# Ledger of designs, part 1: VH-VL binders against Uncharacterized protein AF_2093

Scores and structures below are computed, not measured.

Target 1, 226 residues: Uncharacterized protein AF_2093, of Archaeoglobus fulgidus (o28187)
Amino acid sequence: MDVEIVEELSKMLAGRKAVTEEEIRRKAIRCALKIMGARLVGIDAELIEDVTCSLIDCPITLKSLHFSEKVKIGDVLFYHPHVIKPEKEDFEQAYFEYKQSKKFLDAFDIMREVTDRFFEGYEAEGRYMRKYTKDGRNYYAFFSTIDDTFEDVDIHLRMVDEVDGDYVVIVPTENELNPFLKFFKQYSEDAKRAGLKIWVVNPDEKTIDPFIGYPKDFRLLKGFKN
Structure headers, positions and changes below count from the first letter of each chain, unless a header shows other numbers; antibody chains are not in Kabat numbers.
ipSAE, averaged over its two directions, is called F for ESMFold2-Fast, E for ESMFold2 and O for OpenDDE. V2 adds 0.75 times the mean of E and O to 0.25 times the DockQ between the complexes of E and O.
Where letters were taken out, [cut] stands.
Atom coordinates printed by the task and the answers are left out, and those that the model quotes come from them; centres of patches stay.

## First folded at step 7 (VH-VL; framework fv_cilgavimab)

Design p10 (from p3 with heavy chain Y102E D103F)
Fold by ESMFold2-Fast, scan of step 7:
Structure p10 (fold): chain C 226 residues (1-226), chain A 123 residues (1-123), chain B 112 residues (1-112)
Amino acid sequence: as target 1 above (226 residues)
Amino acid sequence: EVQLVESGGGLVKPGGSLRLSCAASGFTFSDAWMSWVRQAPGKGLEWVGRIKSKTDGGTTDYAAPVKGRFTISRDDSKNTLYLQMNSLKTEDTAVYYCTTGEFYSYGWPLDYWGQGTLVTVSS
Amino acid sequence: DIVMTQSPDSLAVSLGERATINCKSSQSVLYSSDNKNYLAWYQQKPGQPPKLLMYWASTRESGVPDRFSGSGSGAEFTLTISSLQAEDVAIYYCQQYYSTRTFGGGTKVEIK
């Protein structure tokens, strides 16, 4: 499983000469979902750490890995392959990905907190993907960003059919509406037809609101809270 | 979003002193090499000097016309760059720009510029 | 100190035509250890701070149109605008970052 996820992540990072640990973690969870589906629930945190260690130097395992050399620019640590020295363009791309990853990770704890409060509880412990229950129905929630959800839409559409219940992607608000408008324009019809739900957490206001797929149970809607 | 905001410019008499400040945001200021560049009205760009990050020694370098009169310093706790200008001359009249005009250890320039602040030295 | 000399001081070019700016350094800015030319080009429009166009003599900064190209090595460098547009009216500066920093005198590009 781990090997398959590392292989998939290596394809996603193909051509990259510089990456951050934050980028590796964010992309690893997306690859893990693709390979494992609902089986990811309950093992996601440990799995993502193992996958990350397989690609960079890991102080816990003492492994020297694919992105084994490092350079620090400002307060950001970039990893790169031993024999390749990255150019400016490589670090600019890595810094862009870092900013996306950091925004996701900074919002992450609040997204989980808000989502946990909305549901009556979760049945399987997971950091990045959780199985919730409410009013006798199962909800599988995957934490992501709207941009990553756009890139992974085919995976999320398939997840709706694979889970024993409803599937919802939880994303944080963005500075601009453009990423949400882009998704809505291209995929809202496909998402609604498939039954994919996308709910938006505002980390500043601690609110959760449906973007795609309103809950069918009116009682569930009363549960949306600051 | 990287922002550099200069302040402290104004009118000063020859022989006087003035301190410019540059407030930095949107990047890790403490790791950046910082420069001052000036431009006299209707004239070209002239590099004034730089200060390295504390990690790289915190040393300063100056252009010949300002050496001994100007001092560059930084306060990493406030993300602020300073230019202390002493013994001002009429030829120091210029717009002063704060810039991250230097390079990190593997060698490409990272250039962000502020809006500039005008310093006028006249009697 | 490294002295940078630009030519011409001013250049009038018709819209859509090629503009060529030359820059000469008093000593080589090619660093033997990394084989890179420590030479940058800047664009300054009226009332605005300078904007980085080019670094390592020939590498375009992100967002800079393909019509801008840099060439040269060692001590002689050229900035070329292949098809001048109205928004390209500006003063252009070369700058070495091999030893401290010094700028060229600038070249004013204007429409004929």
Scores: ipSAE 0.000, ipTM 0.385, lowest interface PAE 17.4, mean pLDDT 83

Design p11 (from p3 with heavy chain D103W Y106S)
Fold by ESMFold2-Fast, scan of step 7:
Structure p11 (fold): chain C 226 residues (1-226), chain A 123 residues (1-123), chain B 112 residues (1-112)
Amino acid sequence: as target 1 above (226 residues)
Amino acid sequence: EVQLVESGGGLVKPGGSLRLSCAASGFTFSDAWMSWVRQAPGKGLEWVGRIKSKTDGGTTDYAAPVKGRFTISRDDSKNTLYLQMNSLKTEDTAVYYCTTGYWYSSGWPLDYWGQGTLVTVSS
Amino acid sequence: DIVMTQSPDSLAVSLGERATINCKSSQSVLYSSDNKNYLAWYQQKPGQPPKLLMYWASTRESGVPDRFSGSGSGAEFTLTISSLQAEDVAIYYCQQYYSTRTFGGGTKVEIK
């Protein structure tokens, strides 16, 4: 399993000369969903750490990209392949990815806490793919960003049919509305017809609201603040 | 392509105040950590302070001689960096440079420099 | 705070000859976790702002001629210009970025 996810992640990172642990972890979560789907519930925390370790400063890496050398620039630790020294442009790209990844990872704990509160009374299992169960009913929540959801839309559409229950993607608010408008313009009708749900957490206000799709059980709407 | 243009320098009396501005273009200002560096006439370079990007917390750090008197701020909507200088002393007389480390992330060596603006503190 | 000391204050070198500038830090600027020296060199020509020449003690900035080289580790560093050209007349500064930032006093390089 680890091997397949590492291979998928290596394809996603192809041509990259510098990365951060934050970028690897964020992208590993997405690759794990693609490979494992609903089977990710309950094993995702350890799996993502193992996959991340496999690509940076860890002896387990086989035929995939391996970022074994460290460079600290300011407060950020970068990793690069032993034989390849990155250029300025490689660090610029790595820093951009770092910021996006750190923003997601920093928001993750708040998003999970807000989502756990929304599903108060449900039994919760898993981390990045989290399963909420009550009275034989299941909600599967995957944590991402709207931009990553745009890139991974085919995977999320598949998940709607794969899970035994309802599937929802939880994303944080963005500084601008444009990423949400972009998704809405291109995929909203397809997502609605397929039953894909996307709910937005405001990490600052600690609120959760539907962007696409509504809870199957409308009694849950009491938790949504328009 | 990267341009940094300082303004706001001039003559001020000891104990006075001045605000410097730095207009940035040619890079994504909102992602950059920005610094001020000064140089007294005929003397060497002295780092004044820095401000991190909002994504990295927007925090500031200052050199000991200016701490408590100078404040660095930024307006990402205007691509502008500011230095508010209060309780000015004659030893604050210097050319003030706006600098950035855009390409390499937080804390990198100063990579791009403006042309500077002269601040003269004299009676 | 880290104090940077440069020597000599000024240096006169004939065209084509080697120029050597020394820089000492009051404490080590070598970071053990990445094994990098947090030390940069800048060039300042009259009437111009400083320009980055060298970072990580020995890595040349893009566009900087190969006659410029940096060496040293820990607390003792050297900038060498192997064959001085007319356009190299300037004041050179070392700078640590290990703990905030501090500059050396500068070394003026002139042609004799």
Scores: ipSAE 0.000, ipTM 0.413, lowest interface PAE 17.4, mean pLDDT 84

Design p7 (from p3 with heavy chain S105E)
Fold by ESMFold2-Fast, scan of step 7:
Structure p7 (fold): chain C 226 residues (1-226), chain A 123 residues (1-123), chain B 112 residues (1-112)
Amino acid sequence: as target 1 above (226 residues)
Amino acid sequence: EVQLVESGGGLVKPGGSLRLSCAASGFTFSDAWMSWVRQAPGKGLEWVGRIKSKTDGGTTDYAAPVKGRFTISRDDSKNTLYLQMNSLKTEDTAVYYCTTGYDYEYGWPLDYWGQGTLVTVSS
Amino acid sequence: DIVMTQSPDSLAVSLGERATINCKSSQSVLYSSDNKNYLAWYQQKPGQPPKLLMYWASTRESGVPDRFSGSGSGAEFTLTISSLQAEDVAIYYCQQYYSTRTFGGGTKVEIK
């Protein structure tokens, strides 16, 4: 399973000359969803750490050395392949991915807290995919970003059919509306037709609002800001 | 502000030993590759050797003239780099600089140098 | 081991005139995989440690004046000071970082 996630992540990072641990961790979570589906609810957090270490030179797991060399620029640690030195464009891409990944990882605990509050009275289990259960009904919540949800739309549409219950993707607010408009223009009809829900958390205001789809339980509607 | 402060230089007889220290501050020393570079009086710069961060294996590499006689080490808990010089020769007389940097640098902000410490090998 | 050779050993240039320093490596320092020249230039003033001036043969370090420029590729490189200022009096060194590090012998730039 570790191996399968590492293989998917390696495909996602193919041709990359510089990466950060934050980018690897964020993308490993996405790959874990693809490989494990609803089983991600039961995943040990250690698995994502093991997968991350397999792609960089980690003291615990020195088996995979794809990004074996490191360079620190300011407060950001980059990893790169031994004989391939990154160019300006490679570092710019890695730094862009770092910022997106750090934003997601920093918001992760708040998104879980806000989503747990929204499902008050439900039994909650899981970390990267969280399962909320009440009166025989299940809601599966996966935490991502709107841009990553755009890239992974096929996976999320599949998850709607695979979970035993309702499926929702929880994403944080962005600085600009454009990523949401891009998703809306390309996939809103497909998402609505398939029953895919996407809800937006504002980590600063600790609010949750529907972008696509509403819960079937009308009592949950009171948890939305509007 | 980044600072590298060298110490331990002085007068030594041929065949003697001396240990140089470099105290680092203002950056994350434990993640930095560190080098020693020397300069004989009135002469050019000569790279002595380097030590990688412990995470990168902590390995050392040396210039041919000093290999087998000099040893580079580091103490990350004290943010200090060391150069142990054994079997000193008159040709080792130089100002020794502590420096940062990777072997393949691109936009690296840690190309810093100390003020240097003079080592004189003479009888 | 890569041997670096600089020429001339010294040159005297009038204020405002161009100074050109040459650097030759015993083998190419151009890395085919990233198409970069692993060559740096350093400036050393009397009583001071060296200061990085240029890297990747032609990329100026932050804070270095526009009058300094680097050129060349493979095994032959030049550092040019387009209009020498009084504060530019120094010894200049080229350095390869393709395989470990080696420095050129230095070029002393003086005012005529």
Scores: ipSAE 0.000, ipTM 0.388, lowest interface PAE 20.2, mean pLDDT 84

Design p8 (from p3 with heavy chain Y104W, light chain S99D)
Fold by ESMFold2-Fast, scan of step 7:
Structure p8 (fold): chain C 226 residues (1-226), chain A 123 residues (1-123), chain B 112 residues (1-112)
Amino acid sequence: as target 1 above (226 residues)
Amino acid sequence: EVQLVESGGGLVKPGGSLRLSCAASGFTFSDAWMSWVRQAPGKGLEWVGRIKSKTDGGTTDYAAPVKGRFTISRDDSKNTLYLQMNSLKTEDTAVYYCTTGYDWSYGWPLDYWGQGTLVTVSS
Amino acid sequence: DIVMTQSPDSLAVSLGERATINCKSSQSVLYSSDNKNYLAWYQQKPGQPPKLLMYWASTRESGVPDRFSGSGSGAEFTLTISSLQAEDVAIYYCQQYYDTRTFGGGTKVEIK
């Protein structure tokens, strides 16, 4: 299972000359959704750590498939292949990916906490994809960013049909409105037609609001706008 | 956690010499380009010089006011940066900061700074 | 050497108002191959070392509030604080890293 996720992640990172552990972890979660689908509910942090270690120089695993050397610039640790030296542009790309990844990873636990409170009274299971169950109805929540949801829209549209219940993508607020406007302009009609829900968590205010799609259970509507 | 701790500052007479040290921790010192920046009391920041990593050639560059008088060196086995100051002048009186800044091509903005050490040159 | 000139030397701004600091380099710090300006902005509070705010003229350092923005290209640059807060009282420095390093003279931002 880890091998298939490592293979998919390696394809996503093809041609990259510098990466960070944060980028690998964020992208491994996205690849795990693509490979596992609804089965992602059963996946814990250990698998994502194993996948991450398989792509970098990690002493706890025997597999270092791509990024076997490291260099620290400022407070950021970059990994790169030993035979291919990164150029300035490669580090710049890796740093921008690092910032996006750190933002997501820092917000992850708060998004899960806020979403758990929203589904108060539901049985909850899973980590990177959480399944909420009550009275025979299921909600599957996947945690991402609006930019990653834009890139993975085909996967998320597929998930709506794959899960046994409703599917929602939970994303954090952004400093700029543009990423949300970009998604809205390009995919809002497709998302609405397919029944894809995207809800926005403000990690600072600990609130959740619908961007696309409302829950079918009217009792959940009170959870919006605390 | 990145830490830079300067030491060796003090009172020196004009024409004297002094060596500053900067102990680095929390990052791979051998990969970093290191700089010294000074600030005279009540005045602005002035870059003193830099030393590249050994991987990038280990070369040094200096600001015009200190060129020929100051020497920057490093000991990667001790994670320590040095500034050897010779022929000191009263205008060299300043707080001296150790700072990091690295990039493969042109350097990087100075992203980590120590607390500074005061050098006073007076008769 | 590239000489950096900042204006004004000091600036008094009311809370919530916009503060604008200018920085001029004696030659272009725009690198044609990557189309980036090798210019940074630093904030220094009394008794503290400087803190990096902005690099490549307009890229905000992680953790820096969005009220700070950088603009300009080539040889003329501006740092803007859109709505001044009490914690923003400090001295601000521009710095080129195109050819070695050179700092501007600094701009003291204080509350009216």
Scores: ipSAE 0.000, ipTM 0.382, lowest interface PAE 18.9, mean pLDDT 86

Design p9 (from p3 with heavy chain D103L S105E)
Fold by ESMFold2-Fast, scan of step 7:
Structure p9 (fold): chain C 226 residues (1-226), chain A 123 residues (1-123), chain B 112 residues (1-112)
Amino acid sequence: as target 1 above (226 residues)
Amino acid sequence: EVQLVESGGGLVKPGGSLRLSCAASGFTFSDAWMSWVRQAPGKGLEWVGRIKSKTDGGTTDYAAPVKGRFTISRDDSKNTLYLQMNSLKTEDTAVYYCTTGYLYEYGWPLDYWGQGTLVTVSS
Amino acid sequence: DIVMTQSPDSLAVSLGERATINCKSSQSVLYSSDNKNYLAWYQQKPGQPPKLLMYWASTRESGVPDRFSGSGSGAEFTLTISSLQAEDVAIYYCQQYYSTRTFGGGTKVEIK
């Protein structure tokens, strides 16, 4: 399980000479969804830590390392493969990925809290794949970004059929509308037909709004601000 | 944690020689570009010179006042940087710092410094 | 060699007031290919080695308080301490790392 996720993540990072823990963690979450699907509920927190430590220097776990050397530049700690010295362009790419990953990870706790509030009265289980249950109805919520959802759309479309209930992807707001417009133009029709839901959390305003798809339980509609 | 520990400083007469050492730990020394910086008592900082990693050619560069008299070398098996100082002048009296601008080719400043070792050239 | 000139040589500022240090290079340290200024600032307290405060002219090193800010481009740079604290009493140095390395003469910041 660890091995399959590490293998998938290694493919996603092919050719990369510098990474951060934040990037590894964000991408590990995405790869874990691809491999485990709904089975992530209840095990994802420990699994993601194990996968992350397998790829970078982690004295606690002493697991296999791919990016075993480290260097600190400013306030960011980068990891790179042994005997491979990254070039300036490698660090620029790693820093770009770091900023995207840190934004997601910093927003995560707020997105989960806002989503938990939206599903008030439901029993909640899991972390990155979170299951909400009430009156025989299940909602599976996966936390991501709109850009990552664009890249992983095939996985999310398959999840709609895989889960025992409704599936929704929770994403934070972006500084620009372009990533949402890009998704809408390319995939909104496919998403709507498949029953994929994408809801947007504003971490600053602590609100949640539907981008694609509405819940079937009309009582949940009062949780949306628009 | 990154540590740089200088040693070998002391009193020497003009025209004499002295060898400084810098023991490095907490980073991949063999990949680092290393520098020496000095500071005369009550005066400002003055860059002395640098040595590139062996994979980047192992070449050295020196400030004009020390060129031809000082030699920087490294022993990657011991994680140690050296400064061989010959034909010492009274103007060379200073605290000598071992420094690293790790990933110098990416335009990094001097981000780690040792505590320094005093060299006194007198009489 | 690129010559670095700092002004003033010494500066007395009251606690809580703004301190401003200037640094001029004899040549531009702006690299056109990456649009970065190869300019750093260091803080040195008595009996201690210098500590990196700022690089790329305006990027604070990890752990450096936000009251420290760098500005400028090309050949003229400024380090600003927006609200001087007692712990900020030190000598400050600018340094170019565009072509080898060269330090400014230093600016001593004291409490008025």
Scores: ipSAE 0.000, ipTM 0.392, lowest interface PAE 17.3, mean pLDDT 85

Design q2 (from q1 with light chain T100D)
Fold by ESMFold2-Fast, scan of step 7:
Structure q2 (fold): chain C 226 residues (1-226), chain A 123 residues (1-123), chain B 112 residues (1-112)
Amino acid sequence: as target 1 above (226 residues)
Amino acid sequence: EVQLVESGGGLVKPGGSLRLSCAASGFTFSNAWMSWVRQAPGKGLEWVGVISSKTDGGTTDYAAPVKGRFTISRDDSKNTLYLQMNSLKTEDTAVYYCTTGYDYDRGWPLDYWGQGTLVTVSS
Amino acid sequence: DIVMTQSPDSLAVSLGERATINCKSSQSVLYSSDNKNYLAWYQQKPGQPPKLLMYWASTRESGVPDRFSGSGSGAEFTLTISSLQAEDVAIYYCQQYYSDYTFGGGTKVEIK
C-alpha cells in the first residue's frame, strides 16, 4: 500500500530534482485517493505522514533516500537527491509547486471547518477524505484545489461510483477565475453526467458555494437537516 | 554476480529514433540507480543520463547534449533499463554503456558496467 | 555543469616505475555535509568497458591492487600507480559525482 502510493507519487514527480515537504504532502494525498479510494477514511492522516516521510529525510523514516539532501533558501526548505543536484530551473519549478501546496495546506483547516459547519448534525470521520453520516446516508468529501481536480478528474469520476453515498470535492477560491473556467469548459458536462459535485470554500469569508451541483445539492442537504 | 547486457544498437539515419535496452541480473535492480554513458569511437567517456532507484522515486536527469531528445525509463518487474533516443544526430554515434550506481554508502559512483552496444548515426 | 580536466593526455612509463595522473574540477567536489570528495577513477582497457578503481577520491574498490592510490581534495586530485605492471596499460578517467556525472578527457598510460 505504502509502496504503491510511493510508486504513484514517484510517477507524478518524474523528472523532478527538487521538492518541498508541502508539495510531497499535497501530492501524496492525491495519490492515496487514487490507490485507496474510500478506504482512506480513518487512516489518511497516518498514511499521508508515512508516505511523506518515506520520500524525504524524516526522523520517522531515516532510511529515505529519494530526496535525502536538504537546502534552505530563504524560508523554504528544499529536498533533492544526493547525486542529482538541482539547477536554477529545478528550484524555480519546486518553488512554484511549493506556493500552490502551501496555499492548499494553509486553506485546508478552514475548508474543513466550514464543511463541518455546513454538515452540522452529521457524524464526521477522517481528515483529508472526510465521511459525513446521518440516518444511514453518507456524504464523502475530499479536499483539493480546482487545478488538482482538473488533473485528477478521472479519479474523482471513479469515486462517484465507488463510494457508498454521495461524493463531493471541496476546493478553495482562487485569485482569478481562469482555473474554474478551464475546468468548466473541458469537464462540466462529464462531471454533471456522472454526478460529480464540486463545492468552493472562500477561506476569508468562510462561505461554501456549489460550483458543480447547484442548487439541488443544497436543497437535498437542508432537507436532511430538517 | 552483477551482469548488465545492452541490446538494441544499430545503424540509423539522422533524425531517426532507436530504443536501447539493458537487462540486469545479480542484484536488487529496484534499489539501483542506473545510468547510460556513451563513448564515441576513439574518444572519451560522456555521461548521458541517470534514473534513480524505484525506492528513490525514479527521478531522471540528462546531459545537456541529449536533454529533450533522450528519455530514460525502467521496468523493475523485468529488471530492465531503457534509453529512448529521438531526433538522432551524427554526433550521437557511440558505444552506449549501461551502468549501475547501487551503493548509496559510496554516493552512487558507477560501480558496474555492461559490454556496450554500438549506435551508428549515418546517412 | 562541472568541467573535469585531466593531464597529461598520454603518459609512457617503464615497467616498475611510477605513473601519476592529475585531475582538476572547475569547482569543489567536497561536500560539506559529509566531508567527502565525490570523485572517482576508472580504468578502461582496450576493447573493454570501464571499471571502477577508486571512489571518495582515495578509497580503492574491492579487488583493486595496492599499487593504485588516490589523493587530493576539493578541486585537485591525483591517481598514482606506484609500480606499473603490463596489465595496467589502459586509459584512466576521473569523474565527479557531486552534481550528476562528468568525466575527465582521459589519460592513456603506455609502456616505454
Scores: ipSAE 0.000, ipTM 0.426, lowest interface PAE 19.7, mean pLDDT 85

Design q5 (from q1 with heavy chain V50I)
Fold by ESMFold2-Fast, scan of step 7:
Structure q5 (fold): chain C 226 residues (1-226), chain A 123 residues (1-123), chain B 112 residues (1-112)
Amino acid sequence: as target 1 above (226 residues)
Amino acid sequence: EVQLVESGGGLVKPGGSLRLSCAASGFTFSNAWMSWVRQAPGKGLEWVGIISSKTDGGTTDYAAPVKGRFTISRDDSKNTLYLQMNSLKTEDTAVYYCTTGYDYDRGWPLDYWGQGTLVTVSS
Amino acid sequence: DIVMTQSPDSLAVSLGERATINCKSSQSVLYSSDNKNYLAWYQQKPGQPPKLLMYWASTRESGVPDRFSGSGSGAEFTLTISSLQAEDVAIYYCQQYYSTYTFGGGTKVEIK
């Protein structure tokens, strides 16, 4: 499983001369969903840490672009291949990806905390994907960003058909509405038709709201816990 | 173009059972949240219960006075909504309306209504 | 559940005059996340099913004349008919759709 995830992630990072651990972790989670599907339920942080290590600090193979050298600029640690010296533009791209990845990773605990309150519990101690139950119904929740969900829409549409229950992608709010408007314009009809749900967590307000797919549970819980 | 047609109403004795049907056309039934609303003769509107869309899992919820006695179901292959009424009481006497919360962008108010079917519970 | 209270129970207004109907919810139906009031108004003419007039407290349904207007926020709402016409004789209901559905008791509007 690890090898397939590492190879998929290496394709996603092809041509990149500098990366951060945060970017690798965010993208590894997405590749893990693509490769494992519903089997990602209950996956612990060690799998994603192992995949991340395989690409940084822990050399793996010639088939993978691995980032074995490191340089710290300010408070950010960048990784790069030993043979390739990054240019200023490479670090600027890596920093942009870092900011997006760190925002998502920083929101993770809040997204899980807010989501947990709507359900009777979860089946397994999974960090990145959970199987919730409520009123005898299963809900499979995957945590992402709206931009990543836009890129991965085919994967998420596939997941709707593979799970035994409902499938929902949970994303944090963005500073601007444009990423949500872009998704809505391009994919809202396909998502609604397929039964793909997208819920938005506001980490600052600690609220959760439907963006695509308005479940009855949210209406019953407006203003009240249970 | 949107049409909701209720049927199955009639006279039934207290403690009896009755099944209402609602035939839907002119919209994608499987995407619609469907409700039953009743109105006792000369009285106001009272929500009875709801069933979510097929894509939202077909989950149900009921008003307190009917919970445990009434069951809402749907047959998306026939575009039909059902209300199974058991242990009927005289206070269940009402015109029963089939209605849909189809429009997500409006927050699902009850935007389309059928003509209603009268249920009379009397000895 | 949320209790909806309408006043008055009945209202007689002369043709061309203003009609005002009030609606109060037992708790706020303003959802903080989208800043919308989950409050609708329905018109029921004699022998007909109810018809949606207004949603989100103040947005007119397509085809509804501009003499109908909704106002209010939170827990107190008003439906106004600026110049009553003969075809406006009906019972008007407010309804919250914040948490399931609850209707007000209705206000019967008649021509004086």
Scores: ipSAE 0.000, ipTM 0.431, lowest interface PAE 19.1, mean pLDDT 83

